# VHH binders against Probable 3',5'-cyclic phosphodiesterase pde-3 (pde-3), part 2

Target 1, 352 residues: Probable 3',5'-cyclic phosphodiesterase pde-3 (pde-3), of Caenorhabditis elegans (q8i0p7r281to632)
Amino acid sequence: RYDTRELDTDPDLAETAVWSFPIFQMSRKHPQTILSRLTYNIFQQAELFRIFKVSPIKFFNFFHALEKGYWEIPYHNRIHAADVLHGCYYLSAHPVRSTFLTPKTPDSVLTPPHPHHQHSSIMSQLSTLELMALFTAAAMHDYDHPGRTNAFLVQVEDKKAILYNDRSVLENHHAAESWKLLNKPENHFIENLDPAEMKRFRYLVLEYILATDLKQHFEIIMTFTERLTEIDVQVETDRLLIGKLLIKMADINSPTKPYGLHRQWTDRICEEFYEQGDDERRRGLPITPYMDRGDAQVAKLQDSFIAHVVSPLATAMNECGLLPILPGLDTSELIINMEHNHRKWKEQIELE

## First folded at step 4 (VHH; framework vhh_rezetamig_d1)

Design s2 (from a1 with H52Y)
Fold by ESMFold2-Fast, scan of step 4:
Structure s2 (fold): chain B 352 residues (1-352), chain A 123 residues (1-123)
Amino acid sequence: as target 1 above (352 residues)
Amino acid sequence: QLQLQESGPGLVKPSETLSLTCTVSGGSIRSSDYYWGWIRQPPGKGLEWIGYIYYSGSTYYNPSLENRVTISVDTSKNQFSLKLSSVTAADTAVYYCAREYIDSTGWPEFDYRGQGTLVTVSS
């Protein structure tokens, strides 16, 4: 049993206000409870316990069980879940300069608001139910991950690939299994939601988790870009789209972090990929690109990932004012870090 | 509890390759939370970081030593090794193997190290 007084006074949790949150230092101090601790802190800051009459006992039962269900694998473990949760919290809580976070009127379109009128957080525009769903989805999003890709599971005809007909295999599995865990009476911290809130919460959680499938990546960016001039935070589907951008950005955040954090995430994902390549070799299958331990191409992998996956999302969010800009900076620190990290990897390719 | 133990020749001739092995007991090198590295202390001087390795085989070296250093890992034996080529009298030092972690800037810190082994470069 957790002592909530100890959690309420933990100075390490105060660092959730910075993008460079020392997730690995926190995980070394609290290796068994990092996800539960961070989720509790975020729920307290958002007043979710009071608003939804969340039982602390059922809350800790669920998030402790959820955390234990993440495997002891290099990348897709409880630390990654906690990191994505932190990213969602940071990106939603900090003020941003986006013009569409204010409800659209003819006057707001014709006469641009003064800068001080444009500073609002995404958190202030989402309902508390949407916010609880986003944070819960972030904690759930990789539950029971086996350290293998969707493509690998399809290739070997894993039971999950058969069950989900080769479509968003892992993401469906994460959503289904974490939801079954939540539905156990001892874990059911959402028990005081009314029936309409319960159905909406489930819908939102599922949509957010499924949005982390990278096969949906460019379709979501395109949908957002096409709607950019028409986005209205009063429209539920537009708020859902914004929430999907947040969890997607949080899920692939590593290149937008300071180099030392980015390098640690890089080492972890590369080892997990090499473990898949080792498995492919044992099975007599072709080794997936970048997963051959004997032919390491780390810098080339990261160059490709940043150029083709992370940058398109981060740039789209930055150009519409959805990324926080710290006082004294001309651009988001996420963009500054991403450009710095990308340059380092390009330089390393020339030396390999 | 976790223990690290250095082994290898205590004497190396100038221009030859210094080779050391670290054996880890009481814990696994196959840990995603840590790096495994080498630090040295020349007589009368401070500690100098040499490099570290992640159990995947990814290596990070001190730029001043990078062209002379190779660190390798053998997870099946729970060991990692250092090779330092073209040694001179300046490479005479006590060599330590260590369990390391990195800060947000990428700089190494350690929580466990071996007892140290003296390597003398001499004819």
Scores: ipSAE 0.429, ipTM 0.795, lowest interface PAE 3.1, mean pLDDT 90

Design s20 (from a1 with S31D)
Fold by ESMFold2-Fast, scan of step 4:
Formats: C-alpha cells, structure tokens, sequence
Structure s20 (fold): chain B 352 residues (1-352), chain A 123 residues (1-123)
C-alpha cells in the first residue's frame, strides 16, 4: 500500500493540470504504480473519497489489482490506462466555451480545480457519480488486453471471440473482467453506493468502456452532431453522450499531444502491431496492413489514423466548444498539436 | 545494474564503413520506455547525437548524418549496432552507445552511456 501523504505532495501529480503531462517520466519514476497513483490523485481532486465514502484500503486493493492485470506489452499497458484517465480528467476539469453547458443540479459539490470558480467545465455539469464512473471506466477500459486486435481474435477463434460472438470482443472482455475484479469484497470500493447509484454506476462504466470500440466511432460522433442544437445537460442521456466523447478523445489522444509524446505512443503501438504481424506469420495467416515489421509504413498509418479517426472527433468537439482553449491561443492546443503532427507525417511520406 | 559496452575496430580507412556494436547487460533492449542510441565526440569538440533505434526497428537519425547512418537492433543478443558509411578524417571521434529517452519536443536525452571507444579514420 501507498503512503497517502507522499501522493498528496508528489510534484509530478501537480502536472495533471497540463495537457502535456509527462506520463513517461512519471512511468519511469513509478513503473509499477503509475495508474493507481494517478487515479488516487484524480479521485482526491474530484472529492470522490468524501462524497461516496470510499474506503482507501479497498480503493488501493482494487486499483493495484487492476494495474497488475494490465500486461507488460508495448502499448495497451497500465501507462496507456493512466494516460486515458489523465485525458478524461483534463478534458472534464478545464473550462470550455460551449454554450449548451448549464449549471449542475444542487446536489453537486464539486470544486473546480482552477481558482476561477466558473461552472463552465464539463466536470461541473456531470454528476459526481458520472465522474467516478468515467474515471473508473478510463482506468478499466483496456484491462487484460492481449496485444492483439479484435479482428485477430475473431480470425483465430480465440475463447473471447467465441464468448462475445465476435462483437466488441476486447471491450466486453475489459468491462467484464475488470468488473469481476471490482466485485471481490476486498476490492469493492463502491460498497457505500445505494442500490440506485450502484445500478447507474455499473451502467455508466459499461457504456463508457464499450464506447471505446472504434466500430462505434462514427455513430457516436453522428449522434452528437445531430443532437448538438438540442443538448441539455439536465438530460442523463446527453450527459452520457458527452462522457463517451471524453473517453473516446482521451483514448485516441496521442496525435493531439506534443510531438515527443505522440512519437513515443506511435513507437509503442507500431511494435505491438508488429508483434501481431509476427504471430500471423508464424500461424501462416495473411499479415494485417501496417503490421509487417519488414514493410514498415509508420507515416502512412499515422496519416490515415489522424485523417480518418482522430480529426473527425477532435474537430467535432472543438467546433462545439468542448475542447479547452488556453489563454493567448485562438484554438485548442489539441488541434494545434494534431495539425502539427499530421503535417510532420505527411512530410515524411513525401520524402520516402 | 545496467551496463553498455561498445566494441568494434579502432581504425577505419577513409571511404570505408565504420561498424560498432553495443552490448547491453543488466537490462533488456526490449524495453518500451527507452531508445538505444549513438553519440560521438570528435577531438576538441562537443557531443554530437548520431541517432537511436526503438526495439521495434524504428530508427531516428541526425539529419546531418542520415544519408550515411544505419542503426540496427538484435533483441535476441541484447545488442544494437551502428554503421557509418563513406568515412573521412572528420569522423574520427570517441563513439558512445547510450540508453536514451525523448522529451515532449522529441529531443533525445540519456541516462546510461558506455565508456566510449576511439575510432580513428586514417590510411
């Protein structure tokens, strides 16, 4: 277990207020505990321990067990989980310019992380239960990831693909296995939720994790865009949709980070893809596009990913005012970074 | 304790290829947190970064040297290697292998370095 005084005074955790949070420096300093350390800090900042009477013992039991259940693989490891959690926290905590955000109900006791005390952040518009579910889902969302894609698991008839009938195989696995882990008595940090809160929390966690399935990507964006003029943060389904946008943006955040962070995530995912391609070759299967170590196409992979996956979501969120804009900037630093990184990859393709 | 050790010929003829190998002990090259790189110091000059490799095979080179440099990795032997082609007297330097990481801007930094090996380019 941790000494909580050490966590409360950790200068690295103070950097959670910036988008360029040095996740890899934090990971090198605390390689076995990065996820649980960040989760503790975020729960403290959102007052979740006090509001939901969370046992620190059961909290650390759960998040240590969760963190240990992430594999030591290049990309889908505990560092990625911690990064997605940080992204959800950053995007929810910072003030945004969206005109459809309205004040939260009187039962909300959240204090903004910045001293402006404005209720313009997404965090101030979501219930504390929704926030706890979002942060918990972010920590859980890739639990027990095997370093292989859904398509690979379906092709080889993995036990998980059979269990989930080839549909959202990994996302269902992450949700189910992390929930089983939470349900152990020693891990059950949500034990003081009432029955209605417990049912709602489970529903929210499941919906958030399943929203990370890229097959749902464009449907979620389309649903949001179609409802934009009618969004009402007093409506639970609209708050759920906003939460899905946050975890999706956090999950694919890498191109929106400064180049050095984006490059580190790129090197990690490419190695994990090459390990799948190596496995496909050993099995006598066709190698999935972009997964052949002998035919590396990193710049083309990133160009395609940014153009077809990241930009549609980031642009939709930016145009409706859901991305933070820092003082002195004309647009979100996420958009600035994404455009910079996309340009670098396009230049690399041209020079090949 | 992590240790890096350079090996290779100390004398290379002009126009030939300089080849060095770094052997890593006390840690694995298959470490997603780090890059494995080469740095050199010509006599009386400062350090010059040559390039580094991620264990996936992804390479990043100093633009001034990229047309002559190849870095490769052999994860099974826990080794990585440098080839610098078409050498001249200007390539005479102490060559170091290093375990590197990158900052948020993408610039390399290192925490461990070999003792260095002098390579002289001379006929």
Amino acid sequence: as target 1 above (352 residues)
Amino acid sequence: QLQLQESGPGLVKPSETLSLTCTVSGGSIRDSDYYWGWIRQPPGKGLEWIGHIYYSGSTYYNPSLENRVTISVDTSKNQFSLKLSSVTAADTAVYYCAREYIDSTGWPEFDYRGQGTLVTVSS
Scores: ipSAE 0.640, ipTM 0.872, lowest interface PAE 1.8, mean pLDDT 90

Design s3 (from a1 with H52D)
Fold by ESMFold2-Fast, scan of step 4:
Structure s3 (fold): chain B 352 residues (1-352), chain A 123 residues (1-123)
Amino acid sequence: as target 1 above (352 residues)
Amino acid sequence: QLQLQESGPGLVKPSETLSLTCTVSGGSIRSSDYYWGWIRQPPGKGLEWIGDIYYSGSTYYNPSLENRVTISVDTSKNQFSLKLSSVTAADTAVYYCAREYIDSTGWPEFDYRGQGTLVTVSS
């Protein structure tokens, strides 16, 4: 199967250090293994194999089985899972300028002053268990997605909607089914966690996956904004909140990418939406806004999505210094790309 | 093996609409990984990208040709088509259909191309 020497020397995996990571090029090169390959690289970079005594065999068994359980649908497939994982890694690994990520040291006369402080990364402030949970949750977060919305599943009384009482239907399904997969003995790469670590890991994974429910979007942003002056990275609940922001930003990252990547994600989600609209039409149901193939409104959909969903999160994170700002830039490249892409969609609306 | 084949009239009168169809065999046009496009080569000149389409129906056109170009897709027939309106002698070229992928900047790269069909604009 996997030759770890090949993965350790793959020059393409070095591109994980850039926001514009060429996910689709990587997917064309490795269509069956993009998620497991990327997860391996990230776990190696964070030393998770050594720290948690992770069996490489059980690791590859799990992540290979996980990515096979993603459907061959336009958007919510293994490539999306790998992209969200990359987003979580990039946002956690890069230095950020927020002062609350550098906790105040205890009053100590034995601590010498440091005249040249480097910017802190979120990764340096989270525990290794929290990082493993975040990356694992990102890989799991859309497992077994059927290419339909929560609202559609509720409307048609899908078995999953009945099981989860119409609440966070897909997110509960992704978490439950991916966790069942992890619990198979051949897949159980976390087997060497102690009981307290195991309980904490499961809690974190579940909280991160459930945070991707867009119904939680504004509540999470508001909770963060209200706590901003009191955030302390030494407090577990504040670190959890930061992790939720990371996976949420990674999940909706497309408008913050260069146009060529954003365009491809847009075309994929629109086709998946049209497939739902086609299904609604066959069932005699009203077609959900933006899902009618015969009335395509791509630019209007993206304008609305950026203005009302992506921008509120990205600007809140940027204003508190949680987005990386590269040398030579006045603001985050995520914000630059988002504003560029938003302008292109607005121009397209005006030409209609 | 994937194969693309252009078809349509080889002669078009000035001011009329040039219409070409590309038939795809050995692979499905209903692929989320690829775009399907048209490229042309006028005599003595380089290749010029005309536009592409995603199987959803989303289209992208060369700005210099945008007002004259329509690309459409018929996934049931595994075909996509080009219409170029108000043609002049400058539109005389070998026309190719192609399978494309998009780079991070938004530029198309093509990995398969048809054999090409010569279209002459003449009265």
Scores: ipSAE 0.682, ipTM 0.877, lowest interface PAE 1.6, mean pLDDT 90

Design s4 (from a1 with H52S)
Fold by ESMFold2-Fast, scan of step 4:
Structure s4 (fold): chain B 352 residues (1-352), chain A 123 residues (1-123)
Amino acid sequence: as target 1 above (352 residues)
Amino acid sequence: QLQLQESGPGLVKPSETLSLTCTVSGGSIRSSDYYWGWIRQPPGKGLEWIGSIYYSGSTYYNPSLENRVTISVDTSKNQFSLKLSSVTAADTAVYYCAREYIDSTGWPEFDYRGQGTLVTVSS
């Protein structure tokens, strides 16, 4: 039995309102429960327990089992899941200046008013079911990750690669195993959804998890960019697309954090990559670029990752007004941090 | 209970390389949550961070010392080491090894520290 009273009054969890949430400090304080504690707090704040009549016992049975199924590996562990969940919550809860979230001004060109622009959050435009699905998907999205890439699993003909025919191998595995875990009677916290809600919830969770496959990265950005002038938050498929952008941005958020948090995530992923390179060497396989411990190229890896993966998404979201802008800032702190971190890595390359 | 212990020569000549080793007991250097670093305190001055290493081999050095500092880790021996080249009398200090974590800005904070070892630079 889980005691919710301490979670309801936890001052550390109240700090989820800031982008620079001290995830590693919280992990050191709560190493076995960081994901379940954060998920509870977010569900409570979004009123999801009341709205969907969620059993606290079944909720904690599921999220505790889910959290324990993450491996003790450097990067793709329960802390990463909690961090992605926090990112989804932050990006959905904070006001944004997006034209998709505000009604278009009527074409009254002769007498323009002095309109007071009220900003709204993405959370206010998504249904509570969509929010529950997004947060649940974020918690599930890397469940049972083995600390190896999709390409490695395909190369070694891992059981998962055979099962999923080399396509979105890990993402399918995360979704399938998380859903099997949720379906156990003791874990089934969604049991009070009606049949239509249940079908929609499963669809949304699956779509969100599969969207974290980096092979889909540029297709999703292009789909969003091409629909930019036609996006309507009343349309379910456009809300789904926005949710995919949120979980994708949250999944690759590290360069958009203050340097100290970004550096910790960088050191963790590099060590996990080196463990794959060590495994490749033991198997007599070519070592994947950037995974050779004896030929570390951390700054070049980060420069490439920011320039080719993170920046295209963050810039697209920023230009559309989908990133929060704090009082006193001209642009999103995510962009400020990303540009600062990118400059640091470029300077390090020049010194190598 | 985590313990860190410095070892190495207490006297080095000007222009030579200062070499120290830190032995960690009661815990593993192979930890994703922590960095392992060197700090020093010259006589009558404050603490100065020299550099840090993650168990992956990634190193972070104080820019004022960067061209003279090399930190290495040996996870099999649960040890990490400092080499500081081209020493002068200004490098005379008590040297500490420490377990570190970093704050959101990237500054090191220390939770465990060795007893310290005095290194004198003198001919």
Scores: ipSAE 0.659, ipTM 0.869, lowest interface PAE 1.6, mean pLDDT 90

Design s6 (from a1 with S58T)
Fold by ESMFold2-Fast, scan of step 4:
Structure s6 (fold): chain B 352 residues (1-352), chain A 123 residues (1-123)
Amino acid sequence: as target 1 above (352 residues)
Amino acid sequence: QLQLQESGPGLVKPSETLSLTCTVSGGSIRSSDYYWGWIRQPPGKGLEWIGHIYYSGTTYYNPSLENRVTISVDTSKNQFSLKLSSVTAADTAVYYCAREYIDSTGWPEFDYRGQGTLVTVSS
């Protein structure tokens, strides 16, 4: 059992307000509890314990069990889950400039709406149930990840690929197994939700986790871009779409971090990929691009990932004002960091 | 408890290759949280970072030394090694192996190191 007083007075709380949150330092300090500690902290800041009458005992039972179910593999471990959770919290809690997040003015009939208002956060426009679902989904999203890709699992006819008919294999597995864990009576921290809240919570958690499947990446971006002129935060499906952008951006955040953090994530994913390539070689299968330990192409992998996956999402979110811009900066630090890191990898490509 | 121990010749002739091995005990080199590095201290001077390796085989070197340095890892023996070619008297130093991590800028820091081994470059 955790000491709640220690968590409530944790000085590391101040660091969650910073995009460059020192996740690896925090992980070295709390190697067994990084995910559960951050989740508790975020739930406290969002007042979710009070609003939903969450049992602290059942909360810690669930998130401790969830955290222990992540494997000790290089990338898709509890640290990644905690990092994605932090990203969701940071992106939802910080003020953004998006015009469709304009606050209501109930008496606007008597006085014109203020032309300039304080920037609003996404957190202020999502319901507390939607926020709890987003943070819970972030913690769950890679639960029981085996350190192999969907394509590998399909290729080898893994039990999970058979069960899910080769479709969003890992994401379905993460959602199903983490939900089974939540449903244990000792873990059921959502037990005080009413039936309608419970049904919506499950729907939201599932939609958020499934949105992390990169096969859906461009469809989600395109859907958002096409709706941009019509987005209404009073419409549930538009709020769901915004939440999907948040968890997707948080999931692929690494290139938007300062170089030292990005380098640590890069070293970790490359090793996990090499372990898959080693497995493919043992099985007599073709080695997946970028997964051959004997033919390392780290810079080309990162250039491709940033150009084709991260940048399309980050620029779409930036152009609609959904990324925070810190005082003294002309654009989001996520964009600044991404462009800096991308330039470094492009320079390195000439060295092969 | 984690322990690192340097081994190798205490005397190397100018123009030859300095070769050191670090043996890690009480913990695994196959750790995603850390890098495995070499640091040296010339007599009367401060610590100089040489380079480090991730257990994947990815290496990072001090630019001033990179043309002469090779660091390699053998995860099966729980060891990593340093080769420094074309040595001169300026390479005389106490050499330490270390378990390292990096800050947000990419600069290395360490939490464990060996006791150090003196390497003298002399004809």
Scores: ipSAE 0.684, ipTM 0.879, lowest interface PAE 1.5, mean pLDDT 90

Design s8 (from a1 with S58K)
Fold by ESMFold2-Fast, scan of step 4:
Structure s8 (fold): chain B 352 residues (1-352), chain A 123 residues (1-123)
Amino acid sequence: as target 1 above (352 residues)
Amino acid sequence: QLQLQESGPGLVKPSETLSLTCTVSGGSIRSSDYYWGWIRQPPGKGLEWIGHIYYSGKTYYNPSLENRVTISVDTSKNQFSLKLSSVTAADTAVYYCAREYIDSTGWPEFDYRGQGTLVTVSS
């Protein structure tokens, strides 16, 4: 059996406090258990085992079965799931400057807080149930991913595209299949939730996973921006919206990492895209842009992705104070890294 | 058990192209976790990284050598190769092929390498 004492003393898991967490080093050390190890550590840090009376046996049954159900494909594998989970944890646990997150200190009632005393974490404003749902959703969010896009599945009339009527095909599949897996008696680590907690947990998990659909990307950003002056963390729907921003930012985090980590994720997604392009060529279909291995346009792909997908979300979150700013920095390291990586790709376009 | 084996001519004339192949056995080159690279050691000097390739065909080269180096991969044969053009006596070295990974700082490291093959540049 899995020895939890080894996990409780693992010094590598302490590095989860750093944005540049060495996910690939961890995956080389623990290639079959990276997701379950990281999930265990995060649940322990958030006291979720104690609060929700989670069975360690059922917990490991579920998360081992879950990570085994991720395919051995270049990008959308268990390492990506673990990375997104880490992103959600890091972004929720670190203090942020947002004015709608009020510190709950005795000093705040006696004296006006200094600017540094205005910092609070998103984790302190979400319920423990909402946190468990967010971390569980992050681990589930790409379960059973086939290494093909929604557009490809629709084009070939895959069984999943037919089942979900061409709408959020993969995200519905990830949510439905991971939930079926959780519902097996041997996996049901949430069994001690009361009926209201169970209903809320399911709702939150579904909403978080479905929010990872890039088709919803700009609608979610726009909804957040329109509500910015009225955001109230006492309101359940506003807390849900913040959680959706966290999992979305964690899902597309790669350009906000140091170049060495970003490059590794880029190599992985490009190969997965080339495997789709190869499949399209075998089927006599037009090859999707950026998926032709005979016409590699890596720098152009990354330039487009950063400019049109990552930057709109990261800048919206940064402008409202939802990204951590480390001592001594004028802005978030996510923004610094993103701007650096974007500049490197633009330079490479000129050389290709 | 994973093994890497270099093959190719041990003697190359100045101005010609040095060509080496690495054959991988006991494991697949089609791995998202690793890069496949070349390292050399000139007599009396330290190790010099030449470059590596991801199994997709994406290459990364030492800037000092990039104008002369081509690394290619053949996943069907489980092999990757090095071509170094316009060689001089300074290219005389023991050449190693290696399975490489990148740490969080961005620097390449390796966990397996071949036995090495001596390539002498001489007339």
Scores: ipSAE 0.522, ipTM 0.828, lowest interface PAE 2.5, mean pLDDT 90

Design s9 (from a1 with S58N)
Fold by ESMFold2-Fast, scan of step 4:
Structure s9 (fold): chain B 352 residues (1-352), chain A 123 residues (1-123)
Amino acid sequence: as target 1 above (352 residues)
Amino acid sequence: QLQLQESGPGLVKPSETLSLTCTVSGGSIRSSDYYWGWIRQPPGKGLEWIGHIYYSGNTYYNPSLENRVTISVDTSKNQFSLKLSSVTAADTAVYYCAREYIDSTGWPEFDYRGQGTLVTVSS
């Protein structure tokens, strides 16, 4: 339990404005409350408590119960949830150069020519309900993760794989179980939404969580790329698509962070993968690539992940101007960090 | 109360392998928040970082030493070990094991270390 007045003046939470937010340092200071503390700060900054008449008591009941339901596993824990939430906040709050987000002047022919476009944030183009749904979905998106992959759960015929017919098994589980938790009367911080807002909020939360399924990764990127010239932020389905890009980028953000943060995420996911490989070995199953503790291929795993998963998304977002560019930089720090980290892993492969 | 304790031979012959073990008590080596590392201090010189290991087995070494260094972890014994091959008189130092973390740039810091053990390289 914490006093909200003390949270409102916490200087450590002011660093949410930087991409290199020191998530692990914050986790060491607040190991039991990192997710709920960060969610509170972001909701306050976005004025969501006032706009939706959110009960602070029910808010903290929910987010404390939510982060407690994340397992104490190496990667898919409450720290990862907090990191994805921060990524969604950072990417939505910072000004971006995308032309389809920049308001057109109705009488631009009557004003002096200005080749420099006004920068706009994604947050300014999403409704407050969409924004609340995005942040809530980010906090929920890996709830009750067991430290095993969808493919593993399908192969062993886990109860969840049977329940969800082998389709987006974990993502459906995260969405369903976190929503059941929210629906408890003591946790129901969205209770003051009207029926239409409630239905829309649930739809958005579900769509955002399901978008984190990597099986949908390239389909979402292709859909966005094909629509790029036709995107209209006044169209709900286009705003939904942008929100999906944000949570997907936030979910796989690690290679776009400074090396020390990226390396800490790398070490955590490798251990979680090795624990699955250990489980596969005990069951007499073939060990999944990169999950054999006795045959570590860390640099090759990261090279493949960056080249085939992270870079396609980050590059697509960068080329359309959806990634923030800091004053004094000619491109996004996400791209700079990603290229730096990718080069370090390639150099390590060459030395091995 | 977390404690780290170095153990191993205090005398190693030139060209042989220096081998040290660190025993961790009062806390688990299976911690996602920390790395387990080795640092040394040659007589009359400053501290030199050797390397560290995550409990997964992922290792990171000082580039100046990486061709001679192997760090390993045994989570069942709550121990981690250092092997430094082809030793010379320049490897004479007090060796410390430490619990480490890294900053956003990847620079290692530590919050706990052992008492240190003197290793002399001499015939």
Scores: ipSAE 0.712, ipTM 0.889, lowest interface PAE 1.4, mean pLDDT 91

Design t1 (from a1 with D103F)
Fold by ESMFold2-Fast, scan of step 4:
Structure t1 (fold): chain B 352 residues (1-352), chain A 123 residues (1-123)
Amino acid sequence: as target 1 above (352 residues)
Amino acid sequence: QLQLQESGPGLVKPSETLSLTCTVSGGSIRSSDYYWGWIRQPPGKGLEWIGHIYYSGSTYYNPSLENRVTISVDTSKNQFSLKLSSVTAADTAVYYCAREYIFSTGWPEFDYRGQGTLVTVSS
C-alpha cells in the first residue's frame, strides 16, 4: 500500500511534464507500482480525487489489481500502460495552437482573447469526467494482453476470438475484463458518480479503449479530417473524437520519443513479436512477417510502421494544431523526433 | 485468386508526371478490410511507401511525397492509379501496387503485391 504523502512529494513524478519522461528508469525504481503511482499523480494534478470524491483506498485497490493483471511480457506490460497514460496526460495538459479550441469559461466569450491567450490545452476543453475516463481508459487499454496479435488469436481460434467474433478481439477483452475488475466493491473508485455520470463514464472508457484497435486507425483519422472545418468542442461527439486521437497518438507514441526511448520500445516489441513467431513455429503455422527471430528486419519494420501508421496520425494532428509546440521550437517535438528516428532507420536499411 | 498488375510508361522525363495504373483481378476493390497502395524500391535501397487509398476514395500519402502524389480509385474498372508530379532522377525505382492490411500492432503488411514495374526518369 501507498502512503499518499510520499506520492505527493515524489520528485520523480515531476518529470511527467516532459515528453521524454524516463519511463524505464522510473519502472526500475518502482517495478510493481509504476502504473498506480503515475495514475495517482495524474489524478491529483487534475483534482479528480476532490471533484469526484474518489476513495484513495478503492483507487489503489483498483489500479494495483489492474497493473498486476498485466503480464510480464516484453512490450504489452504495465510499463506500456503507464507510458500511454503519460502520453494522454502530456498531450491534453500542454497548450496547443488549434483554432477550433474554445475557452472553457463562458465569460471569455464576452471578452475577446488577446493573441497571447488564444492558445489553450485540450484538458481545458474536456470535462473533468471526460478526462477521468481518458486516463482510466489509458491505464486499462491493454489489460491482460497475452503478447500475441489479434490476427494470431483469430488464426488459432482462441477462446477470445470466438467470443468476440474475430472483431477487435483484444480491445474488447481489455475493456470487458478491466471493467469487471472495476465493478468489484473494493475496487469501485467511481462509486460517488451520479447515475448519469456513471453511464457516460462507462461509454467514454469503452469508446477510448476500442479506438486503440489499429484496424480503425485510418477510419478515425478520416472522420476527424472530414469534420475539421465543422468541429465544435461544445459538441460531445467532437470531444470524444479528440479524446480518441489522444489515446491513439499515446498508444503509438514510441517513434515520436527521443531515439534512446524509441530504441528501447523497439527492442521490446521485436522480442514480443519473435515470441509469437516461435509459438507459430511450434504450432506448425507460417511465421507472421517480421516475427521470425532468424530473419530479423527491425529497420524495415520501423520504417514501415512510421511511414504507414504513426506519421499519418501525427501529421494530421500537427496540421490542425493539436500537438504541443514548445517555446523556441518551430514545430512539435513529436514531429522532430519522429523525422529524426525515421531518418536513422532509413540509414540503417541502406547500410544492410 | 487475387492478382494485382501494374501498367504504365517505363520512361518518364524529368519535371513530367509519372502515371501508373494497378488492375485488380480475382477479387473486388470494394472491401472495408483493406487499403490499396503504392510502394517503390529505388536501386540499392529499401522499400518506400508512397500512399494508399480506401475504396471510398479517401487517401493517405507519405508526408515526404504528399505535395507530388495523387492516388485515385475507379471501382467500376476495379483499378487504382498513381500520379507523381515533377519527377527527378531520384524517383527512378521499381513501383509496386499492393493490397494493404494493418495489423492491430500497427505494422502494415502487403498480403498481395504486383510483380513491379521499373520506371526510369531520364531525358
Scores: ipSAE 0.000, ipTM 0.285, lowest interface PAE 14.1, mean pLDDT 86

